VH-VL binders against q0aze0. Designs and how they scored, part 512

Target 1, 268 residues: q0aze0
Amino acid sequence: MKIILVNNRFKENTEKKAQEIAGQLSALNVEVIIDNGLDEPYAGTVDFIMVLGGDGTMLRAARRYGQRAIPVLGVNMGTVGFLSNIEINELAEYLPLILREEYSLEARMMLEVAVFQQQSLLTRVFCLNELLLRSNSPRMLSFALEISGQKLEPYRGDGLIVSTTTGSTAYSLSAGGPIADPQLDAFIVTPVASHIINKRPLVVSPEREISLHLLEEREAIIGIDGQIKMDFGAENRVLIKRAPHPLLMVNLKAKPFFTSIDRSLQRQ
Key: E = the ipSAE of ESMFold2; O = the ipSAE of OpenDDE; V2 = 0.75 times the mean of E and O plus 0.25 times the DockQ between their complexes.

## First folded at step 25 (VH-VL)

Design TB18 (framework fv_bermekimab; at its last look DockQ between E and O 0.88; V2 from the best seeds 0.84)
Fold by ESMFold2, look of step 25:
Structure TB18 (fold): chain C 268 residues (1-268), chain A 123 residues (1-123), chain B 107 residues (1-107)
Amino acid sequence: as target 1 above (268 residues)
Amino acid sequence: QVQLVESGGGVVQPGRSLRLSCTASGFTFSSYNVHWVRQAPGKGLEWVAAITYEGSNKYYAESVKGRFTISRDNSKNILFLQMDSLRLEDTAVYYCAKDRIYYSHAFYGMDVWGQGTLVTFSS
Amino acid sequence: DIQMTQSPSSVSASVGDRVTITCRASQGIKSWLNWYQQKPGKAPKLLIYAASFRQSGVPSRFSGSGSGSDFTLTISSLQPEDFATYYCQQDNNRPLTFGGGTKVEHK
């Protein structure tokens, strides 16, 4: 059995714990590849991905490995978020079930984001939470939102968020978007400080294609999962679709989303 | 730099067919939606048809639907208008035009136009 | 189909005049209206897109305004090269439709 163990080298002292867990797994004849974020993603075949840390570490794992249809388990190391399933002190209890593949999977929609510069593909990225378009100056943006060839009234404001339902509790929520059941597949489109009357958040079918471009030259930024940033200008265009594969999250322990939602939102 | 050149216009008899071509240069033709627009002598502009950059969607004015067919060959950078069952009312200068936004399934303005090709009707 | 109505159909003006052209859509088109200039014997030229944004290379004396169904093109100080016919055109709905044109001609 081959497992990728994902950690954040400088967050919550996870490096020492990752090596401890790798040793325990090796003693059980499990081959372990450690991904601490410094190297390129492991390219070979693996059976399982274990994420040690909070939601941020899970977001990186999802971007690196989410399109491979490999089970991904979130193991909380201190700060409870929305994407962990078990606590680190419970791992020994659940290891036999992991090794016997006695768990269920929950599919979480991801975004496929393609950024262009003057007709040339600049990057293609998969993300779990959201794409953010925002101004990189005190000036507001004027931009066009297109949904499957349908043009909305031009936007004017600080920006726009296109999120998954999983991302509905992240930046989208802070900008006034709804909390969505992560079992739904949908885009949530949330304006950021819009000056246009009647611009409300939209919930959009996952089968739509969403695109954005500026109507006039301004300094803007595209942010992805709050962790990747790139410049965006009048020569750029972004296309957003549902990714070909969802993130397959391992479910070992029931975590009722609705009864815990207030407690989870109070964590950072 | 960016250029569109129409060809294939001429004198047409009732009920005959004509195929217009528009050759593109100086830009990535396959990235942009393209249009045909016509103008009868002494009259205003009339939008005729458009085709999306990948060729998957085609749109027509009601006046030409069922008689005209728009198509494109992205390997040769050519836009076509096949005009069947021609009538006196089709007499016009026909322009091809490029939409200004790439990789879109909507239209945002026609920023580059050809010089036009004349289609006239004979008795 | 969305009918676009321009007013006036023609205007006689002198160099230096302020010229205003209006365009009304038969139903709401948001801000998705373009303005074109056409000189005799030439292809149209895009001036304004999305109601109020000038195309690259268009002089600042041209401005557009409006939203919904009522739109205006303004030439703040007419120049000799501005004698031409002006068309509005909506791209909110398919089929795309033009206004009837406004000819700006020398007195």
Scores: ipSAE 0.785, ipTM 0.908, lowest interface PAE 1.1, mean pLDDT 92
Fold by OpenDDE, look of step 25:
Structure TB18 (fold): chain C 268 residues (1-268), chain A 123 residues (1-123), chain B 107 residues (1-107)
Amino acid sequence: as target 1 above (268 residues)
Amino acid sequence: QVQLVESGGGVVQPGRSLRLSCTASGFTFSSYNVHWVRQAPGKGLEWVAAITYEGSNKYYAESVKGRFTISRDNSKNILFLQMDSLRLEDTAVYYCAKDRIYYSHAFYGMDVWGQGTLVTFSS
Amino acid sequence: DIQMTQSPSSVSASVGDRVTITCRASQGIKSWLNWYQQKPGKAPKLLIYAASFRQSGVPSRFSGSGSGSDFTLTISSLQPEDFATYYCQQDNNRPLTFGGGTKVEHK
């Protein structure tokens, strides 16, 4: 068995724990690769990914490895979030099940985000939570939203979020989006400070494609999962569709989503 | 320089066929929806047809539906308009134009036009 | 089909004048209206897209406004090179349709 341990190099406790766990796994004849984000994603084949940390680390792991159809386990290390399955102090208890591959998987839809510059592809990214279009100045943006070739009324506001159902409890929620069942596949399109006071979020079929572009020359940015940032101007377009592969999240411990919402939101 | 150049116009008899061409240069032709728009002498503009950048979808004005066929060759950067069963009311300068926005199945205005090619009829 | 009605069909004006052209759609087209300028013997030129946004290179004296079914093109101070015919065009629905045009002439 070969396992990737994903941690955050900027969190010293996760780095230390990754080394400790790596040693334990090695003693059990498990091959271990540690990914702290410093290097490029490991290109070799692996059987399992263990994410040590919080939601941010999981999002990074998802972007780096989510397209590879590898089971991903979130191990919480004292943070508050929605993407961890077990606590670090529970790992020893569940380790035998992991090694025997006795666990269930939950498929979470990811976004495929393609950003273009004058017909040229700048970047293509798979992400678990959301894409954000936001003004980079005190002025509002004017932009076109297109869904499956249908043009909506031009948007005017600070920005727009296109989120997965997984991402519904992230930035979309702060912007007034709905909380969605993570077992549901859908896009959530949430306006950010629209000039229309009652502009409602949209829930969109995952079979549709969403595109955004600016209608005027303004300074804007694209944000992905709150971790990737890039400039976005009038010559750029972003195309969003369902990723071809979901993230396979490991379920070792039952975590009722709806009963845990209040607890998680109160701590944020 | 972004440019569209129409050709193929001329004098034709009613009921006959004519094929117009539009050659694109200076931009990625295959990334844009393109249109035919015509203008009768001394009259206004009339949209005729459009084809998406992939060539998968074609749209026509009712006045030409069933008689005109729009097509494109992205490998050669050429737009075509096959005009069959021509009528006197088809007399016009025919313009080709590109849409503003690339990689879209919607239309957002025509930002580049050719100089047009004239189609007229013999008496 | 959506019918586009322009008013007036012609207007006589002098250099420096404020010129206003209106376009009405037979049904709502959101903001998906474009304005074109055409000079004699020339191809049309895109001036305004999405009702109120100027195409690159278009002088600031040109402005567009409106949404739904009523739209306006305004030339704040007419210049000699602005004498031409102007057309509105909707692309909210297929088939795409043009207005009848407005000719801006010398007074």
Scores: ipSAE 0.880, ipTM 0.938, lowest interface PAE 0.6, mean pLDDT 95
ESMFold2 (binder alone), look of step 25: mean pLDDT 94; pTM 0.961

Design TB2 (framework fv_bermekimab; at its last look DockQ between E and O 0.89; V2 from the best seeds 0.87)
Fold by ESMFold2, look of step 25:
Structure TB2 (fold): chain C 268 residues (1-268), chain A 123 residues (1-123), chain B 107 residues (1-107)
Amino acid sequence: as target 1 above (268 residues)
Amino acid sequence: QVQLVESGGGVVQPGRSLRLSCTASGFTFSSFNVHWVRQAPGKGLEWVAAITYEGSNTYYAESVKGRFTISRDNSKNILFLQMDSLRLEDTAVYYCAKDRIYYSHAFYGMDVWGQGTLVTFSS
Amino acid sequence: DIQMTQSPSSVSASVGDRVTITCRASQGIKSWLNWYQQKPGKAPKLLIYAARFRQSGVPSRFSGSGSGSDFTLTISSLQPEDFATYYCQQDNNRPLTFGGGTKVEHK
């Protein structure tokens, strides 16, 4: 059995704990790869991914490994977020179930984001929460939103968020978007400080293709899961689709989304 | 130099067929939606047909639907208009035009035009 | 089909004049309206897209405005090269449709 342990290189205690867990797994004849985010993602075949940390560490793991259809377990090491399933002090209790593959999986839709400069692909990334298009100056953006070849009224404002349902409790929520059940597959399109009052958040079928481009030259940026940032101008387009594979989240311990929603939101 | 050049126009007989070609150069043809637009002598512009950049969707004006077929060969950078069951009302200069936005399934304006090819219905 | 009505059908003007051309759609088309210029014997040239944005290389004396169903092209100070026919065209709906044209002529 081969497992990737994903940790946050900026938290020294997580690195030490990851080594301890790797030792325990090795004693059980499990091969362990540690991914602290510093090196390229492990390219070889693995059976399971264990994320040691909070929602931010899970977002990175999802971007690196979410398209490989590998079970991913969130192990909380501090503040309870939306994406962890068990606590670190419970890991020993659940290890036998993990090794026997006795758990259920919850699928979480991801975005596939392709950013172009002219007709050349600059990058293709996968994200769990959202893509943000945002002005990088005091001036408003004017931009076009196309959904499966259908054009909406041009947007004017600070920007736009295209979110998954999982991302509905992140930046989209702060910008006025709805909280969505993460078991639904959908895009949530949320304007950021729109000066056009009739622009409301949209909930869009995951089968649609969404694209964005500026109608005039302005300094803008694309943000992805709040962790990747790139410049965006009048010669760029971004195309957004449902990613080919969902993130497969391991469910060992019941964690009801709706009973915990107010507590989790207050912590944000 | 971004360029579109139409060819294949000529004198047309009732009920016959004609195939127009439009050769593209100086840009990545396969990234852009393209159109046919016509203009009868002394008259205004009339949109005729369009095809998406990958060739997956075609659209037609009602006046030509069922008679004209738009197609493209991205390997040769050529846009075609097959014109069947021609009528007097089809007499016009035919332009090909490039849409301005790449990798789109919508239309955002025609920013590059050819010089046109004349189709005359008079015999 | 969306009908595009331009007015006036022609206008006589002198160099330096402010010229205004209007275009009305039979249904709402949001801001998805383009303006083209056509000179005799030449292909049309895109001036304005999405109601108000100038195509690259178009002089700043050309401006567009409007949304919904009513749109305006303005030439703030007519130049000799601006005598031409102007067409509006919507791309909100398929089929795409042009207005009937407005000929701007030398007085």
Scores: ipSAE 0.820, ipTM 0.921, lowest interface PAE 0.9, mean pLDDT 91
Fold by OpenDDE, look of step 25:
Structure TB2 (fold): chain C 268 residues (1-268), chain A 123 residues (1-123), chain B 107 residues (1-107)
Amino acid sequence: as target 1 above (268 residues)
Amino acid sequence: QVQLVESGGGVVQPGRSLRLSCTASGFTFSSFNVHWVRQAPGKGLEWVAAITYEGSNTYYAESVKGRFTISRDNSKNILFLQMDSLRLEDTAVYYCAKDRIYYSHAFYGMDVWGQGTLVTFSS
Amino acid sequence: DIQMTQSPSSVSASVGDRVTITCRASQGIKSWLNWYQQKPGKAPKLLIYAARFRQSGVPSRFSGSGSGSDFTLTISSLQPEDFATYYCQQDNNRPLTFGGGTKVEHK
């Protein structure tokens, strides 16, 4: 068995714990690769990914490895979030089940985000939470939203979020989007400070494609999962569709989503 | 320089066929929806047909539906308009034009036009 | 089909004048209305897209406004090179349709 431990190099406690766990796994004849985000994603074949930390670390792991159809376990290390399944102090208890591959998997839809510059592909990214378009100045943006070739009324506001159902409890929620069942596959399109009062978010079928582009020459940015940032102008377009592969999240411990909402949101 | 150049116009008899061509240069032709728009002498503009950037979808004005066929060869950067069963009311300068936005199945205005090619009829 | 009605069909004006052209759609087209300028013997030129945004290189004296069914093109101060025919065009629905045109000519 070969396992990747994903941690955050900027969190010393996760680094130390990753080393400890690596030692324990090695003693059990498990090959371990540690990914603290410093280097490129490990390109070799692996059987399991263990994420040590909070939601941010999980999002990074998802972007780095989510397309590879590898089971991903979130192990919480003292933070509150929605993407961890077990606590770090529970790992020893569940380790035998992991090694025997006695766990269930929950498929979470990811976004495929393609950003273009004058018909050229700048980047293609798979992400678990959301794509954000927002103004890089105090001025509002005017942009076109297209869904499956259908043109909506041009948007005017600070920006727009296109989120997965997993991402519904992230920035989309802060912007007034609905909380969605993570077992549901859908896009959530949430306006950010629209000039139209009571502009409602859209819930869109995962079978559809979404595109955004600016209607005027303004400085904007694209944000992905709150971690990737790039400039976005009138010459750019972003195309969003369902990723071809979901993130396979390991479910070792029953964690009821709806009963945990109050606790998780109260601490945010 | 972004450019469209029409050709194939001329004098034709009613009921006959004519094939127009539009050659694109200076931009990625295969990334844009393209249109045919015509203008009768001394008259206004009339949209004729459009084809998506992949060539998978075609659209026609009712006045030419069933008689005209729009197609494209992205490998050669050429747009075509096959005109069959031509009528006197088809007399016009025919323009090809590209849509403003790339990689879209919707239309956002025509930002580049050719010089046009004239189609007329002999009595 | 969506009918586009332009008014007036022609307008006589002098250099420096404010010129206003209106376009009405037979049904709502949101903001998906374009304006073109055409000079004699030349191809049309895109001026305004999405009702109010100027195409690159278009002078600031040209402005567009409106949404839904009623739209306006305004030339704040007419210049000698602005004498031409102007067309509105909707691309909210297929088939795409043009207005009848407005000729701006010398007084």
Scores: ipSAE 0.894, ipTM 0.946, lowest interface PAE 0.6, mean pLDDT 95
ESMFold2 (binder alone), look of step 25: mean pLDDT 94; pTM 0.961

Design TB3 (framework fv_bermekimab; at its last fold request DockQ between E and O 0.92; V2 from the best seeds 0.88)
Fold by ESMFold2, fold request of step 26:
Structure TB3 (fold): chain C 268 residues (1-268), chain A 123 residues (1-123), chain B 107 residues (1-107)
Amino acid sequence: as target 1 above (268 residues)
Amino acid sequence: QVQLVESGGGVVQPGRSLRLSCTASGFTFSSFNVHWVRQAPGKGLEWVAAISYEGSNTYYAESVKGRFTISRDNSKNILFLQMDSLRLEDTAVYYCAKDRIYYSHAFYGMDVWGQGTLVTFSS
Amino acid sequence: DIQMTQSPSSVSASVGDRVTITCRASQGIKSWLAWYQQKPGKAPKLLIYAARFRQSGVPSRFSGSGSGSDFTLTISSLQPEDFATYYCQQDNNRPLTFGGGTKVEHK
């Protein structure tokens, strides 16, 4: 069995704990790869991914491994978020179940984001939470939103968020979007600081294709999961689709979304 | 430079067929939606048809639906308009035009036009 | 189909004049309206897209405004090269539809 341990290199307690867990697994003849974010993602076959940390570490793991159909377990190391399943002090209790593959999986929709400049693909990223388009200057943006070939009224404001239902509790929520049940597959399209306050958030079928481009030159940026940033101008266009594969989140301990939602939101 | 050049116009008899071509150069033809627009002598512009950048979606004005077929060959950078069952009211200069936004399933304005090719009739 | 009505059908003007052309859609088209200029024997040229944004290379004397059903093209100080016919076109719905045109003529 081969397991990837994903940790955050900027938090020493996660690095030390990852080494400790790797030792425990090695004693059970489990091959362990530690991914602290410094090297390229491990390209070989693995059976399981264990994420040690908070939601940000899970987002990185999802971008690196989410399209590979590998079970991913979130292990909380401190503040409870939306994406952890068990606490670090419970890991020894659940480890036998992990090794016997006695757990269920919950599929979480991901976005496929393609960013172009003058017809050339700049990057293609798969992400769990959202794409953000926002102004990078005091001036508002004017931009077009197209959903499956249908043009909405041009937007004017600071930007726009296209998120998954999983991302509905992240930046989209702060921008006024609804909280969505993560068992739903959908896009949530939320204006950012729109000076037209009646531009409502939209909930959109996951089968739609969504695109964005500026109607005039402005300094703008694209943000992905709050962790990737790139410049965006009048020559750019972004295309967003449902990713080919969902993130497969491991379910060892029952964590009912609606029962826990208030506790999780208190951490924002 | 970005250019579109129509050809294939001429004099035909009513009820016959004609095929127009539009050759594109100076841009990535396969990334853009393209249109046919016509203009009868002394009259205004009339949109005729469009085809998506990948060629899978076609759209027609009601006046030509069932008689005209738009197609494209992205490997040769050519747009076509097959015109069947021609009528006297199809007399026009036919323009091809490029839509301004790449990789789109909508239309945002026609920013490059050909010089046009004339279709007329003899009795 | 969305009908586009332009007014006036013709206007006589002198160099330096301010010229205003209007376009009315038979139903709401948001801001998805383009303006084209055409000179005799020539292909049309895109001036304005999405109601108010100038295409690259179009002089600043051309401006567009409006949304919903009512739109305006303004030429702030007519130049000799601006004598032409102007067309609006909606691109909100398929089929795309043009207005009937407005001919701007030398007085």
Scores: ipSAE 0.838, ipTM 0.930, lowest interface PAE 0.8, mean pLDDT 91
Fold by OpenDDE, fold request of step 26:
Structure TB3 (fold): chain C 268 residues (1-268), chain A 123 residues (1-123), chain B 107 residues (1-107)
Amino acid sequence: as target 1 above (268 residues)
Amino acid sequence: QVQLVESGGGVVQPGRSLRLSCTASGFTFSSFNVHWVRQAPGKGLEWVAAISYEGSNTYYAESVKGRFTISRDNSKNILFLQMDSLRLEDTAVYYCAKDRIYYSHAFYGMDVWGQGTLVTFSS
Amino acid sequence: DIQMTQSPSSVSASVGDRVTITCRASQGIKSWLAWYQQKPGKAPKLLIYAARFRQSGVPSRFSGSGSGSDFTLTISSLQPEDFATYYCQQDNNRPLTFGGGTKVEHK
């Protein structure tokens, strides 16, 4: 068995723990690769990914490895979030199950985000939570939202979020989006400070394609999962689709989503 | 230099066929939806047909549906309009035009036009 | 099909004048209206897209307004090169349809 431990190099406690766990796994004849985000993603084949940290680390792991159909376990290290399944102090208890591959998997839809400039592809990213279009100035954006070739009324506002259902409890929620069942595949399109009062978010079928472009030259940015940022102008377009592969999240213990919402949200 | 150049216009007899061509240069032709728009002498503009950037979808005005066929060769940067069963009312300057937005399944205005090619009929 | 009614069909104006052209759609087209300028013997030129956004290179004296079914093209101060025929065009629905045109003539 070969396992990737994903941690955050900027958090010393996660690094130390990753090394400790790596030692334990090695003693059990498990090959271990540690990914702290410094280097490129490991290109070889692996059987399991263990994410040590919070939601941010999970998002990074998803972007780096989500397309490979590898089981991904979130191990929380004292943070509040929605993407971890067990706590670090529970790892010893569940380790035998992991090694025997006695766990269930939950498929989570990811986004395929393609950003273009004058017909050239700038970047293609798979992400778990959301794509954000946002003004980089105090001025409102004017942009076109197209869904499966259907043109909506031009948007005016600070920006727009296109989120997965997993991402519904992330930035989309802060912007007034609905809380979605993560077992449901859908896009959530949430306006950010629209000039139209109480503009409602859209829940869109995962079979549809979404595209955005500015209707005038303004300073804007594209954000992906709050970790990737790039400039976005009038010559750019972003195309959003359901990723061809979902993230396979490991479920070792029952963690009821809806009963945990109040607790998780109150702590934020 | 972004440009479209129409060709193939001329004098034709009613009931006959004519094939117009539009050659694109200076931009990625295969990334844009393209249109045919015609203008009868001394009259206004009339949308005739459109084809998606990938060539999979075609759209026609009712006045030409069943008689005209729009097609494209992205490898050669050429747009075509096959006009069959031509009628006197088809007399016009025919323009080809590209849509503003690339890789779109909708239309957002035509920002580049050719100079047109004239189709007339013999008496 | 969506009918576009353009008014007036012609307008006589002088250099420096404010010129207003209106376009009415037979049904709502949101903001998906374009304005074109055409000079004699020339191809149309895109001026305004999405009702109110100027195409690159278009002078600021040209402005578009409106949404739904009523739209307006305004030339704040007519210049000698602005004498031409103007067309509105909706692209909210297929088939695409043009207005009848407005000829701006020299008084």
Scores: ipSAE 0.904, ipTM 0.955, lowest interface PAE 0.5, mean pLDDT 95
ESMFold2, look of step 25: ipSAE 0.817; ipTM 0.923
ESMFold2 (binder alone), look of step 25: mean pLDDT 93; pTM 0.955
OpenDDE, look of step 25: ipSAE 0.897; ipTM 0.947
ESMFold2, fold request of step 26: ipSAE 0.831, 0.836; ipTM 0.928, 0.930
ESMFold2 (binder alone), fold request of step 26: mean pLDDT 93, 93, 93; pTM 0.953, 0.955, 0.955
OpenDDE, fold request of step 26: ipSAE 0.904, 0.903; ipTM 0.955, 0.953

